VH-VL binders against Spectrin beta chain, non-erythrocytic 5 (SPTBN5). Designs and how they scored, part 1

No score or structure here was measured in a lab: all are predicted.

Target 1, 109 residues: Spectrin beta chain, non-erythrocytic 5 (SPTBN5), of Homo sapiens (Human) (q9nrc6r3533to3641)
Amino acid sequence: TPTMEGSLEFKQHLLPGGRQPSSSSWDSCRGNLQGSSLSLFLDERMAAEKVASIALLDLTGARCERLRGRHGRKHTFSLRLTSGAEILFAAPSEEQAESWWRALGSTAA
Unless a header shows other numbers, all headers, positions and changes below count from the first letter of the chain; Kabat numbers aren't used for antibody chains.
ipSAE, averaged over its two directions, is called F for ESMFold2-Fast, E for ESMFold2 and O for OpenDDE. V2 adds 0.75 times the mean of E and O to 0.25 times the DockQ between the complexes of E and O.
[cut] stands for letters that were removed.
Atom coordinates printed by the task and the answers are left out, and those that the model quotes come from them; centres of patches stay.

## First folded at step 4 (VH-VL)

Design A1 (from p3 with heavy chain Y103W I104F; framework fv_spartalizumab)
Fold by ESMFold2-Fast, scan of step 4:
Structure A1 (fold): chain C 109 residues (1-109), chain A 123 residues (1-123), chain B 113 residues (1-113)
Amino acid sequence: as target 1 above (109 residues)
Amino acid sequence: EVQLVQSGAEVKKPGESLRISCKGSGYTFTSYYMHWVRQATGQGLEWMGNINPSGGSTNFDEKFKNRVTITADKSTSTAYMELSSLRSEDTAVYYCARGPEYWFLSGYYFDYWGQGTTVTVSS
Amino acid sequence: EIVLTQSPATLSLSPGERATLSCKSSQSVLYSSNNKNYLTWYQQKPGQAPRLLIYWASTRESGVPSRFSGSGSGTDFTFTISSLEAEDAATYYCQQYYSTPYTFGQGTKVEIK
């Protein structure tokens, strides 16, 4: 089962059902991919201790696309869930963005 | 419509074990944690533990660690809570509740609750 | 574990009056990096499961009337019903989700005269 973890920024682009949120902004998180779930935590410590998460995302049937610097961040990719929800992510580097894209694409198959 | 449906009332004797089910519908079962919360008669709410149905990871209040088991069956969208070595103090209404509220925003608050399962433990 | 203390134990008020409920935490439930308070408020009527009213200390759940509001930060939180209606008779609980075990206050019972 795929596994991956690392620092990310995220921004909510579409709500479940494809609706636009009234407002959204970029925020920092720690991503943890395990099986078919992507968990986002406030920081490294909270991720390690598995306390509060920012989001718990079901990746079954999800689509991941490289964005190449759209939406005000470099090294970006999008994750669209079957619910119609879409989240934008920014990785610390192009290499890490590619790793996330590959891992998420493999998990969503 | 999101719905959590729990199994029916139980009457138990001290020393026995309890198993309660909670079936989710109207949402993606594996995208939300399932929590168990109990409430003794005239008392407040007490969190017991949770499960992430996707991976099966669990977390418990230390008070219950050696007596409680939480499991989930993805194929039936059903979570289970087992509590062993029952005492009269375990007499309570037991609730399942899902968290987080929105998959894109979390902190483990409980947006939907089951109807509750009344459990009476008496000799 | 984080202990939440609610006051008063009981409020007996008439329709149209303001209800103000307090919840105090034994330690901060504010995460300074994202400036969010990990605190919720629930309403519970006799024989029913709790109902979520407020999350993130001050964000009203969808479908919850505007007369309900939450405020506060860190360790001191307030829940307010600006103008009581008969249907608001219930016990109200605060809960923290900053750390496990997730804990609840003992509740404030709101009675309508």
Scores: ipSAE 0.014, ipTM 0.589, lowest interface PAE 7.6, mean pLDDT 82

Design A13 (from p3 with heavy chain P100G L105W; framework fv_spartalizumab)
Fold by ESMFold2-Fast, scan of step 4:
Structure A13 (fold): chain C 109 residues (1-109), chain A 123 residues (1-123), chain B 113 residues (1-113)
Amino acid sequence: as target 1 above (109 residues)
Amino acid sequence: EVQLVQSGAEVKKPGESLRISCKGSGYTFTSYYMHWVRQATGQGLEWMGNINPSGGSTNFDEKFKNRVTITADKSTSTAYMELSSLRSEDTAVYYCARGGEYYIWSGYYFDYWGQGTTVTVSS
Amino acid sequence: EIVLTQSPATLSLSPGERATLSCKSSQSVLYSSNNKNYLTWYQQKPGQAPRLLIYWASTRESGVPSRFSGSGSGTDFTFTISSLEAEDAATYYCQQYYSTPYTFGQGTKVEIK
């Protein structure tokens, strides 16, 4: 079962159904991947102590695409859920972005 | 629409184990956490734990230490809560509840609840 | 563990009157980076499961009458029923989902004379 965790920045790009959010900004989070589920926590304490996550993403049928530094951040990738929701992520390095893209089961950039 | 249907009432002796089911329908079962909450007669609500049905990860209140097990079966959209080493103090109504949306900014507020399962533990 | 304290324990009012319920948290349930209060209110009638009324401290759940509202931030929260109806007789619970274990207040019982 795939397992991965790390610090990320994220931005909600599309809401479920493909709706545009009225306001969206980049924020820091800790990502935790376990199997087909990605949990996002707003700090390392929340992730370590298993407090409520800010998002629980069901990755069944999801697609991940490398963006390679688009959208105002470096080392970026996108995650599109079957709901039509789309989240942009920025990793601290190109290597880490590549690792996330591989772990999430991805389409090519 | 969305429904959570729980198994029927249980009468148990101290030291036994109980197992309650909660079947979800009308939504994508793997996109929401399932929580278990209990309420002793005439008392308040007490959160026991939760499960992420997609990954199978669980969280629980430490007071139930090693006594509670929560599982989920994706093929039947059913969550289970098992509580072992029962005591008279475990006499309560047990609820399942859905919480946690599938997108960013999700909250784990409990928007739908099962009807409750009455459990009596008595010698 | 976050402790939620509700007051009063019991509120007895007539139809048409305003009910104001308090919930105080032992620590802040406001997350500064998203500016959200992880606080919700439920209604429970005897023999029934709780019903969600308010989430994110002030957002009313779909289908919930406009007479129900929530306000407050951080540690101090208020739930208001602007004009009581007979069907509003119930116990009302606040709950935090800021950190595990999730915890509930002890409840405020609203009685209609």
Scores: ipSAE 0.016, ipTM 0.664, lowest interface PAE 5.9, mean pLDDT 83

Design A19 (from p3 with heavy chain I104F L105W; framework fv_spartalizumab)
Fold by ESMFold2-Fast, scan of step 4:
Structure A19 (fold): chain C 109 residues (1-109), chain A 123 residues (1-123), chain B 113 residues (1-113)
Amino acid sequence: as target 1 above (109 residues)
Amino acid sequence: EVQLVQSGAEVKKPGESLRISCKGSGYTFTSYYMHWVRQATGQGLEWMGNINPSGGSTNFDEKFKNRVTITADKSTSTAYMELSSLRSEDTAVYYCARGPEYYFWSGYYFDYWGQGTTVTVSS
Amino acid sequence: EIVLTQSPATLSLSPGERATLSCKSSQSVLYSSNNKNYLTWYQQKPGQAPRLLIYWASTRESGVPSRFSGSGSGTDFTFTISSLEAEDAATYYCQQYYSTPYTFGQGTKVEIK
């Protein structure tokens, strides 16, 4: 089963049901992919100690796309959940963005 | 507005299995975790586990490992908790509780609770 | 694995008096990066489900009377009812959501004389 961990920036683009958030900004997190679940933690310590995640995303039926264009960050990709929620991510490098896209695509579709 | 309605009281014998339902209404069922918490007579609250109703992902307290199963049916907005190999110490009131929403930075753990289901296990 | 210890076990007071309840954690529930304490307080009356009163250690839930407050950080937390009302007779539980399994204290029973 796919596994991946790393530093990311994220931005809540759409809430469940396709609702728009009243405010949205980029923030830092540590992503941890285990099978069909993506957990987002505040930082590496939180992830290593298995403290409550700031988000637990179910990837069943989710769609992951590499982004080309703006959104205020480089090396970006989007994750759209079956709930209608959409999160934008920025990886530290193009190679890491590609790795995340491939890992998420293999579990989501 | 938000309601969690649980199934009725159960009387069981040791070794049997228990299945309790929790129906949510007044909110988007798939946007919130559903937790199960029990309380033995005269004792405190004990978290058993939770489910993400959107994808079915579950987490459990290890002491219930291999005995508890949590499921959810999105079409009926209903979560289920099954506990097998019942013992007398499983006699308790069982609650479902909602929280938190998948929206980032939400921190309202267990903001709404079901009315509770009384379970008696005796021979 | 995080153990919460509440004290006293029982508190018997008259209406109008101040109730002070303690909750101590076996390890810190303060996450330094976001400066938040992952600690809640619930009220439970006999025959009823628990009711959320306080989250993030000191934030009052919507609709909860201002006489209820929470304070503390890290491992030591306090729940206060500034002027006790008859309807406040209940058992009060603290709970941590810093890590799974989520755990509760054993409760403090508040009785009205």
Scores: ipSAE 0.023, ipTM 0.673, lowest interface PAE 6.0, mean pLDDT 83

Design A2 (from p3 with heavy chain I104F; framework fv_spartalizumab)
Fold by ESMFold2-Fast, scan of step 4:
Structure A2 (fold): chain C 109 residues (1-109), chain A 123 residues (1-123), chain B 113 residues (1-113)
Amino acid sequence: as target 1 above (109 residues)
Amino acid sequence: EVQLVQSGAEVKKPGESLRISCKGSGYTFTSYYMHWVRQATGQGLEWMGNINPSGGSTNFDEKFKNRVTITADKSTSTAYMELSSLRSEDTAVYYCARGPEYYFLSGYYFDYWGQGTTVTVSS
Amino acid sequence: EIVLTQSPATLSLSPGERATLSCKSSQSVLYSSNNKNYLTWYQQKPGQAPRLLIYWASTRESGVPSRFSGSGSGTDFTFTISSLEAEDAATYYCQQYYSTPYTFGQGTKVEIK
């Protein structure tokens, strides 16, 4: 059972080592937070069938920050990994963004 | 440069428990998943489970879930696999193997392998 | 679970010949959205651990000789050694990492005659 699960939009902001990607755009995903791992799936079917996720993020030492509508989306937050990678997320509502921020902050601590 | 070194051969009786170690060197231990794969004599490879050494999260093949424990010690860069309630069918070579770290594409192929630990379970 | 079936079981060839190995999956290991095949090939020599040769069905691991190649998509995959050398005598395994549990084929043994 995931600690938190839901629909999100995501965007790669920084690559591991802090490098900028040559291009990035917002895309939809299903997030599943369990333990110290956040799994991103392209859709609900992929998540339900437990096929390989599009991303498996190790949250140990990660930092989550509320962005509150920056970067062309509302209800945004960022997740910065110890690798230097940074992913931007947009939740469907401010309440869901707050829930993700709290859950991710608790897991990273 | 990258090496995975496993503990030595074991001879066990049915019902006993097994503990194998796998020490990583030449890379950042906490940046890569560690997997355990076994191979019975003359048989194919069978994935048992994995661990993320950074957070300690584990995954298992359901057939081993009640008998396998995988742990990692970051201070010594060593992963451990324990298998309980041993049966003659557990006679195999056990390998640890390093999986890649993907930030936007999850995939688990194994780029480096330990030398293997031979385990014999017999009365 | 995904079942991988390799053929032939054994392939006996002379140095310089081309070896062609098959791996068939019980379901597609191609994810259409990223257009990647979650399939890899390993070489295992007697008494040794497996060695990664090919990942993503066709990407050769660094340090692996160019005579080794992989091709195919979805459910049908081929591993080729273009000109067999004596040191290539080994068992070759395909593996899928599309879904857990990760599974291997039963192996194809390549012998030099």
Scores: ipSAE 0.018, ipTM 0.627, lowest interface PAE 5.9, mean pLDDT 83

Design A3 (from p3 with heavy chain Y103W; framework fv_spartalizumab)
Fold by ESMFold2-Fast, scan of step 4:
Structure A3 (fold): chain C 109 residues (1-109), chain A 123 residues (1-123), chain B 113 residues (1-113)
Amino acid sequence: as target 1 above (109 residues)
Amino acid sequence: EVQLVQSGAEVKKPGESLRISCKGSGYTFTSYYMHWVRQATGQGLEWMGNINPSGGSTNFDEKFKNRVTITADKSTSTAYMELSSLRSEDTAVYYCARGPEYWILSGYYFDYWGQGTTVTVSS
Amino acid sequence: EIVLTQSPATLSLSPGERATLSCKSSQSVLYSSNNKNYLTWYQQKPGQAPRLLIYWASTRESGVPSRFSGSGSGTDFTFTISSLEAEDAATYYCQQYYSTPYTFGQGTKVEIK
């Protein structure tokens, strides 16, 4: 059962059903992967203190793709959920982006 | 159309165990926490616990520790709550409720509720 | 755990009057990083499941009449019904999502004369 935690930036690219959001920006978060669930928290304290996550992403059937040279960030990857939602992520380093992509790829399908 | 449909009323004896189901439809079941909340006759609402249906992780109010088990079956979009070692004070209406939503600014907290399951514990 | 205290226990009012309900939290439910209050309000009529009215302390749920409003921040919250209708007779609960265990206030019963 994969587990992974780390600081990320995220951006809502598509809403459920494939609809474009009315506004979208890059925001900081703490990602917490457990099995086939990715929880996003505002920061590490929120995650540690059991504050409700800002997003709970079901990775069953999801697709994770490495991205380069688009959306204004380095070390990026995307998650597309079966709902049609798509979230873009940026990791602090190339190594961390690769680790996230590997971990998500093994549990997202 | 989002719906949460719970199993029917239960009559139990002290010491027995209770199992209630809650079937979700009209939404992506694994994208939302499922919560269990109970209400004794004439009393307020009491949160029991929740489950992340995707990963199976659970959280509970300490007072139900070791008596409550919450599970979810992704293939049938159904959550279950089991309460063991029943006592008369467990007589209540039990609700399942959805939340929070995974879109932060849509901000739903228990936006949809099941119809409730009446449980009577008496000898 | 966070304790929510609601007051008054009961309000008995006539149609057209304003109802003002209080909810006080034992600690702040305002998260500084997103500047959001993790506080909701529900309406419950006898024999029915609760109905979400307000989330994020002041945002009305879709389909909820404009006469219902919420305000406040941190530890002090107010729920207002600007002009009571007969169908508003119910018990109203506040609830926090700031941390587990999620907790509810004890409720305020609104009766229509």
Scores: ipSAE 0.022, ipTM 0.661, lowest interface PAE 5.8, mean pLDDT 83

Design A4 (from p3 with heavy chain I104L; framework fv_spartalizumab)
Fold by ESMFold2-Fast, scan of step 4:
Structure A4 (fold): chain C 109 residues (1-109), chain A 123 residues (1-123), chain B 113 residues (1-113)
Amino acid sequence: as target 1 above (109 residues)
Amino acid sequence: EVQLVQSGAEVKKPGESLRISCKGSGYTFTSYYMHWVRQATGQGLEWMGNINPSGGSTNFDEKFKNRVTITADKSTSTAYMELSSLRSEDTAVYYCARGPEYYLLSGYYFDYWGQGTTVTVSS
Amino acid sequence: EIVLTQSPATLSLSPGERATLSCKSSQSVLYSSNNKNYLTWYQQKPGQAPRLLIYWASTRESGVPSRFSGSGSGTDFTFTISSLEAEDAATYYCQQYYSTPYTFGQGTKVEIK
């Protein structure tokens, strides 16, 4: 049952159904992994105060791939959901990107 | 256009269970949370719970947690709410309502609502 | 849970008059990092589902007439109809989406004389 929390940047690559988003840019967030769910919040305080998330992602059957600095950011990885949604992430360090990749991979299996 | 269409009125006896459906059309069903809200005569609006149709994860108000089940069928773009052990106090109009697109928007205001399903529970 | 208290319970006004409705929250629904208030206003006419009018406390939903407006921040919110029309007779509800369970005020009924 993985748990992980940390600062990330994210970018919407594909919406559910494989649809292209109307707008796509890198933005900051706080990721919170609990079991098979990943919640993205605008920042750490928003997560702590139980404010509604930017996104609530079901990781069952999801695929996580390390991108290692592609897409204009360093320490990147992608998350593709069974819905067809795909989100790109950038972690503050390679070590943190590795930790996210392992945690997300284990919960998606 | 976006529409949420609910199943028809129900008349039940105490102790029975009800099942209401809500069919979405005109949008990507799996991109939006589906919420259930009820309104008893003279009480006001009461949020019961929600579902992420993509993954099936659910959240409930604690007062309903042991009696309510929310499910979604992606192939038919239909959400279901089942409420068991019915009491006369469950007499209400039950609404489904769409939350924001969860990959783009933070917060759960309800932009589209079903027409409502009237449920009467009496002995 | 966050409790929303609306006042007054009923407003009885003539066409053309200004209607001012209050909604007070037991806790702040303002998140300082994004400077947004997680508060909405809905209109409900008898026999109909609620209709979204205002979200983020002051943003009008598409297609909503400009006479409807929302203001306020934190715990104190106001909904205003600048010049009341006959079609505006309805019950108006505020709702918070700051935290679960999402809660509604008890409603203010607007009647046209």
Scores: ipSAE 0.016, ipTM 0.646, lowest interface PAE 6.0, mean pLDDT 83

Design A8 (from p3 with heavy chain I104M; framework fv_spartalizumab)
Fold by ESMFold2-Fast, scan of step 4:
Structure A8 (fold): chain C 109 residues (1-109), chain A 123 residues (1-123), chain B 113 residues (1-113)
Amino acid sequence: as target 1 above (109 residues)
Amino acid sequence: EVQLVQSGAEVKKPGESLRISCKGSGYTFTSYYMHWVRQATGQGLEWMGNINPSGGSTNFDEKFKNRVTITADKSTSTAYMELSSLRSEDTAVYYCARGPEYYMLSGYYFDYWGQGTTVTVSS
Amino acid sequence: EIVLTQSPATLSLSPGERATLSCKSSQSVLYSSNNKNYLTWYQQKPGQAPRLLIYWASTRESGVPSRFSGSGSGTDFTFTISSLEAEDAATYYCQQYYSTPYTFGQGTKVEIK
């Protein structure tokens, strides 16, 4: 059962059904991966206080890709859900991006 | 078409354990938290805990943490709540309730509820 | 834990009247970074499970009549029924999902007549 937690930046690229969002910007979050679920919290305090996450993503069938320097951030990767939603992430380092990519990839099967 | 169907009424003695099931249908079970809320006769609502059925992570109200176990079986779309060391004060109607589908602006409010399971704890 | 206090305990009103219910939080349930209030309102009729009416303090759930509305921010919230119908007789609960444990107010009972 994969587990991973850490600080990320995220950007909503596509909504469910492949619809483009009316606005998108990079925002900070704390990611928490447990099994096939990725929870996003707005900051560490909200995660520690167990506030409702800004998103909980079902990763079954999801695709995770390394994006490198695309979309204006370094150490980036994308998650595309079976719903057609796509979220871009930026990790603090290449090492952390690799760790996220590996953990998220193991969840798809 | 979204339904949460709970197991039937229970009569228990103090010190026994309770296990209630909640079967979800009409939606993607792993995309929504499942919450457990109880209500003593004539009293208000009390949140007990929740589970993310995808990852299995759980959260509890501290007053229940040593007695409550919440689990989920993805293959049958069923969540379970087990409460041990029962007391007469545990006599209540127990509800399961679903959170909303998770996306960038979603949260954990209860949009669908099970029908409730009446539990009586008496000697 | 966050404590929610509802008032009044009971409202007895006639059909067509406006009902105004209060919910006060012991601490803010507004998250400044997303500007959202983690506050809901539920309706519960005797013998039934609660029904979601309002989430994010002011967003009406799909299928809920327009006479129901929510307002407020931070620690002070109001639930309004603009023109009471007979079927609105119920207990109304506010609930916060800002932090665990999630907590409910004690409820306001709305009686018709």
Scores: ipSAE 0.015, ipTM 0.614, lowest interface PAE 6.3, mean pLDDT 82

Design B1 (from p3 with heavy chain S57Y N59Y; framework fv_spartalizumab)
Fold by ESMFold2-Fast, scan of step 4:
Structure B1 (fold): chain C 109 residues (1-109), chain A 123 residues (1-123), chain B 113 residues (1-113)
Amino acid sequence: as target 1 above (109 residues)
Amino acid sequence: EVQLVQSGAEVKKPGESLRISCKGSGYTFTSYYMHWVRQATGQGLEWMGNINPSGGYTYFDEKFKNRVTITADKSTSTAYMELSSLRSEDTAVYYCARGPEYYILSGYYFDYWGQGTTVTVSS
Amino acid sequence: EIVLTQSPATLSLSPGERATLSCKSSQSVLYSSNNKNYLTWYQQKPGQAPRLLIYWASTRESGVPSRFSGSGSGTDFTFTISSLEAEDAATYYCQQYYSTPYTFGQGTKVEIK
C-alpha cells in the first residue's frame, strides 16, 4: 500500500466546487500518506504522535500533477480532489516532489 | 444574509436517540465546515464534532465518538447531528456553528451560530 | 487535548471601568510557520448563542465595537474591554482551534454593578 511521510509547504488553491478562496497563503506541514488518505499535520511532532490532523484528504479519484515551480515556490505539485478542491504543495527538493507525485498518482488509481 | 436555523426542543427518556437539524442559508453550504457544540445548564461550551459538507468527512471528540453521527445533505443545505444511548448528562442546549470559509490551515473559529436546541433527558 | 484555563471566574465592575480577562493554554497554540495564534474569544448572554468577538488572538470580528481587544501569544492570552458598558454583562469564553478536539475555557462572568 502506498506510504510516504515528509515535510511540505502547501496552499489551498481551490475550494470544493472549484471556487477561489477569499484568501490563501503558503504554510508548512507534515504530510503522511497511508493508502488512499493523505493526512496533513501542523508539524513533525503532531504527525509522530498521531494528534488530530489539520486536514484528511480522500485521494480516491484525485489527480496529482507536477508543476514547474509556479505559484511562488519551487519543486511544486498539485492535488485536485473529486470535490473540485485543489491544493498546491512544495517539497524540499525535486527528488522529493517526484516521489510525492508518484506515490499520490498511484494511490488515486 | 447568513442564517443557521435549528429544529425545535426535544424531550427524551434515557436510552433513546435524538436527531437535530441545522439548515444553512445565505452562503455556499459546501464551502464551510459545520460544527456541533453543546452546553449543559450553567456549564461551559463543549465541542462535539464537525463535518466537511463537501466530502462528508467528520471529526469527533473521543467522548462522543461511539454515540454521535453527523451528516450533511448538500441538496437541502442541512446538517444533522444524531446522539444515541441518551443519558441524563446529555441534557443541554445543542448548537450548530459555522467555521470560516474552508481552508486547510484556517482553523475553525465559529462566526455564525444556530439559535440552539434545548434537549432534556429525564425519566 | 489542550486545556484552557480562564481567570478570574467572575468580575464585578462599574460602567466605564476596564475589564481584563485571562486565558492560559496547557500547550502553545502558536503555529510557528505562519506565526498565528489559533485562539478566539466569544461573548455569551443568558439564553443566547455565543457571539464571535476576536479570532487569531487579536483580530476583531466585523461589527464588534473597538472597546473589545485581544492580545497575547503561545500559552498566555488576554481579553480586554477598555470601558465597560451595561450591555457587556455576559460570560466570555476563549477557544482554541489549533488541534481537535477544539476546546473552550470555562468562562469568565462579567457582572455590571
Scores: ipSAE 0.026, ipTM 0.666, lowest interface PAE 5.7, mean pLDDT 83

Design B13 (from A1 with heavy chain S31D S54R; framework fv_spartalizumab)
Fold by ESMFold2-Fast, scan of step 4:
Structure B13 (fold): chain C 109 residues (1-109), chain A 123 residues (1-123), chain B 113 residues (1-113)
Amino acid sequence: as target 1 above (109 residues)
Amino acid sequence: EVQLVQSGAEVKKPGESLRISCKGSGYTFTDYYMHWVRQATGQGLEWMGNINPRGGSTNFDEKFKNRVTITADKSTSTAYMELSSLRSEDTAVYYCARGPEYWFLSGYYFDYWGQGTTVTVSS
Amino acid sequence: EIVLTQSPATLSLSPGERATLSCKSSQSVLYSSNNKNYLTWYQQKPGQAPRLLIYWASTRESGVPSRFSGSGSGTDFTFTISSLEAEDAATYYCQQYYSTPYTFGQGTKVEIK
């Protein structure tokens, strides 16, 4: 079962149905992947305390693509959900971005 | 304890600008969005916009986009809402409210509210 | 934008009676990926700020009496006060946080006879 945890930046690129959000900026989070569920937390403290997450994403049928620095950040990858929502992520390093891409790819149906 | 304390009542003329403050205490100011919601006398609640105090990113209801400015000062844990080109229809009680970082994906709701700021716009 | 329609406009009931309030959404506020409904209920008394009672359509906020409950999914939601108390006289609003702009219903006023 895939597992991964780490600091990320993220940006909402598309809303469900493929609509663009009215505003979009890069924000920091802590990601926690357990099987086909990805939880995003405001910070490391919230992740450690298992307080309400800012996002709980079901990755069934999701697509993950390496972007390699496009969209104004280095070490980027995208996650597209079956709803049509798309989230862009930036990892702290190329190695971490690669690890996220591999872990997320293994959960896609 | 969590508190949101707003600035006092305002009386304005049409065409003027309004600035209201909202000071948060008892929590980490940068962990939560701050929202602005207004309510005209005898009417329902209307969401105006929000700010993420951490990065300063903002979202607005389209009807306010060209008149509203929301800012936040992390050093004083204070959010500000400015509304320009005031009309009599802007007469309302204005609230700040603490909400989730990301409304869409997961999170809360408006769990704590300021006491409200009464604004009267008349000639 | 998502439009929320509340009914009835006013309920006039006696202490001990059950209040049932409706909130209907113009589109689904159920997010399929997490199976959650992005809907809340607030209580507002005259001269006061709204108070959060229910979030995620059916989860009661800490400190809120058990007589308050929420139910429903997708587009149709119900808020119930199982046994009215005099202090429950207020206007109740539903609100969605599925998409911006966040929107509120017009409110249901609960009056105690």
Scores: ipSAE 0.017, ipTM 0.576, lowest interface PAE 6.3, mean pLDDT 83

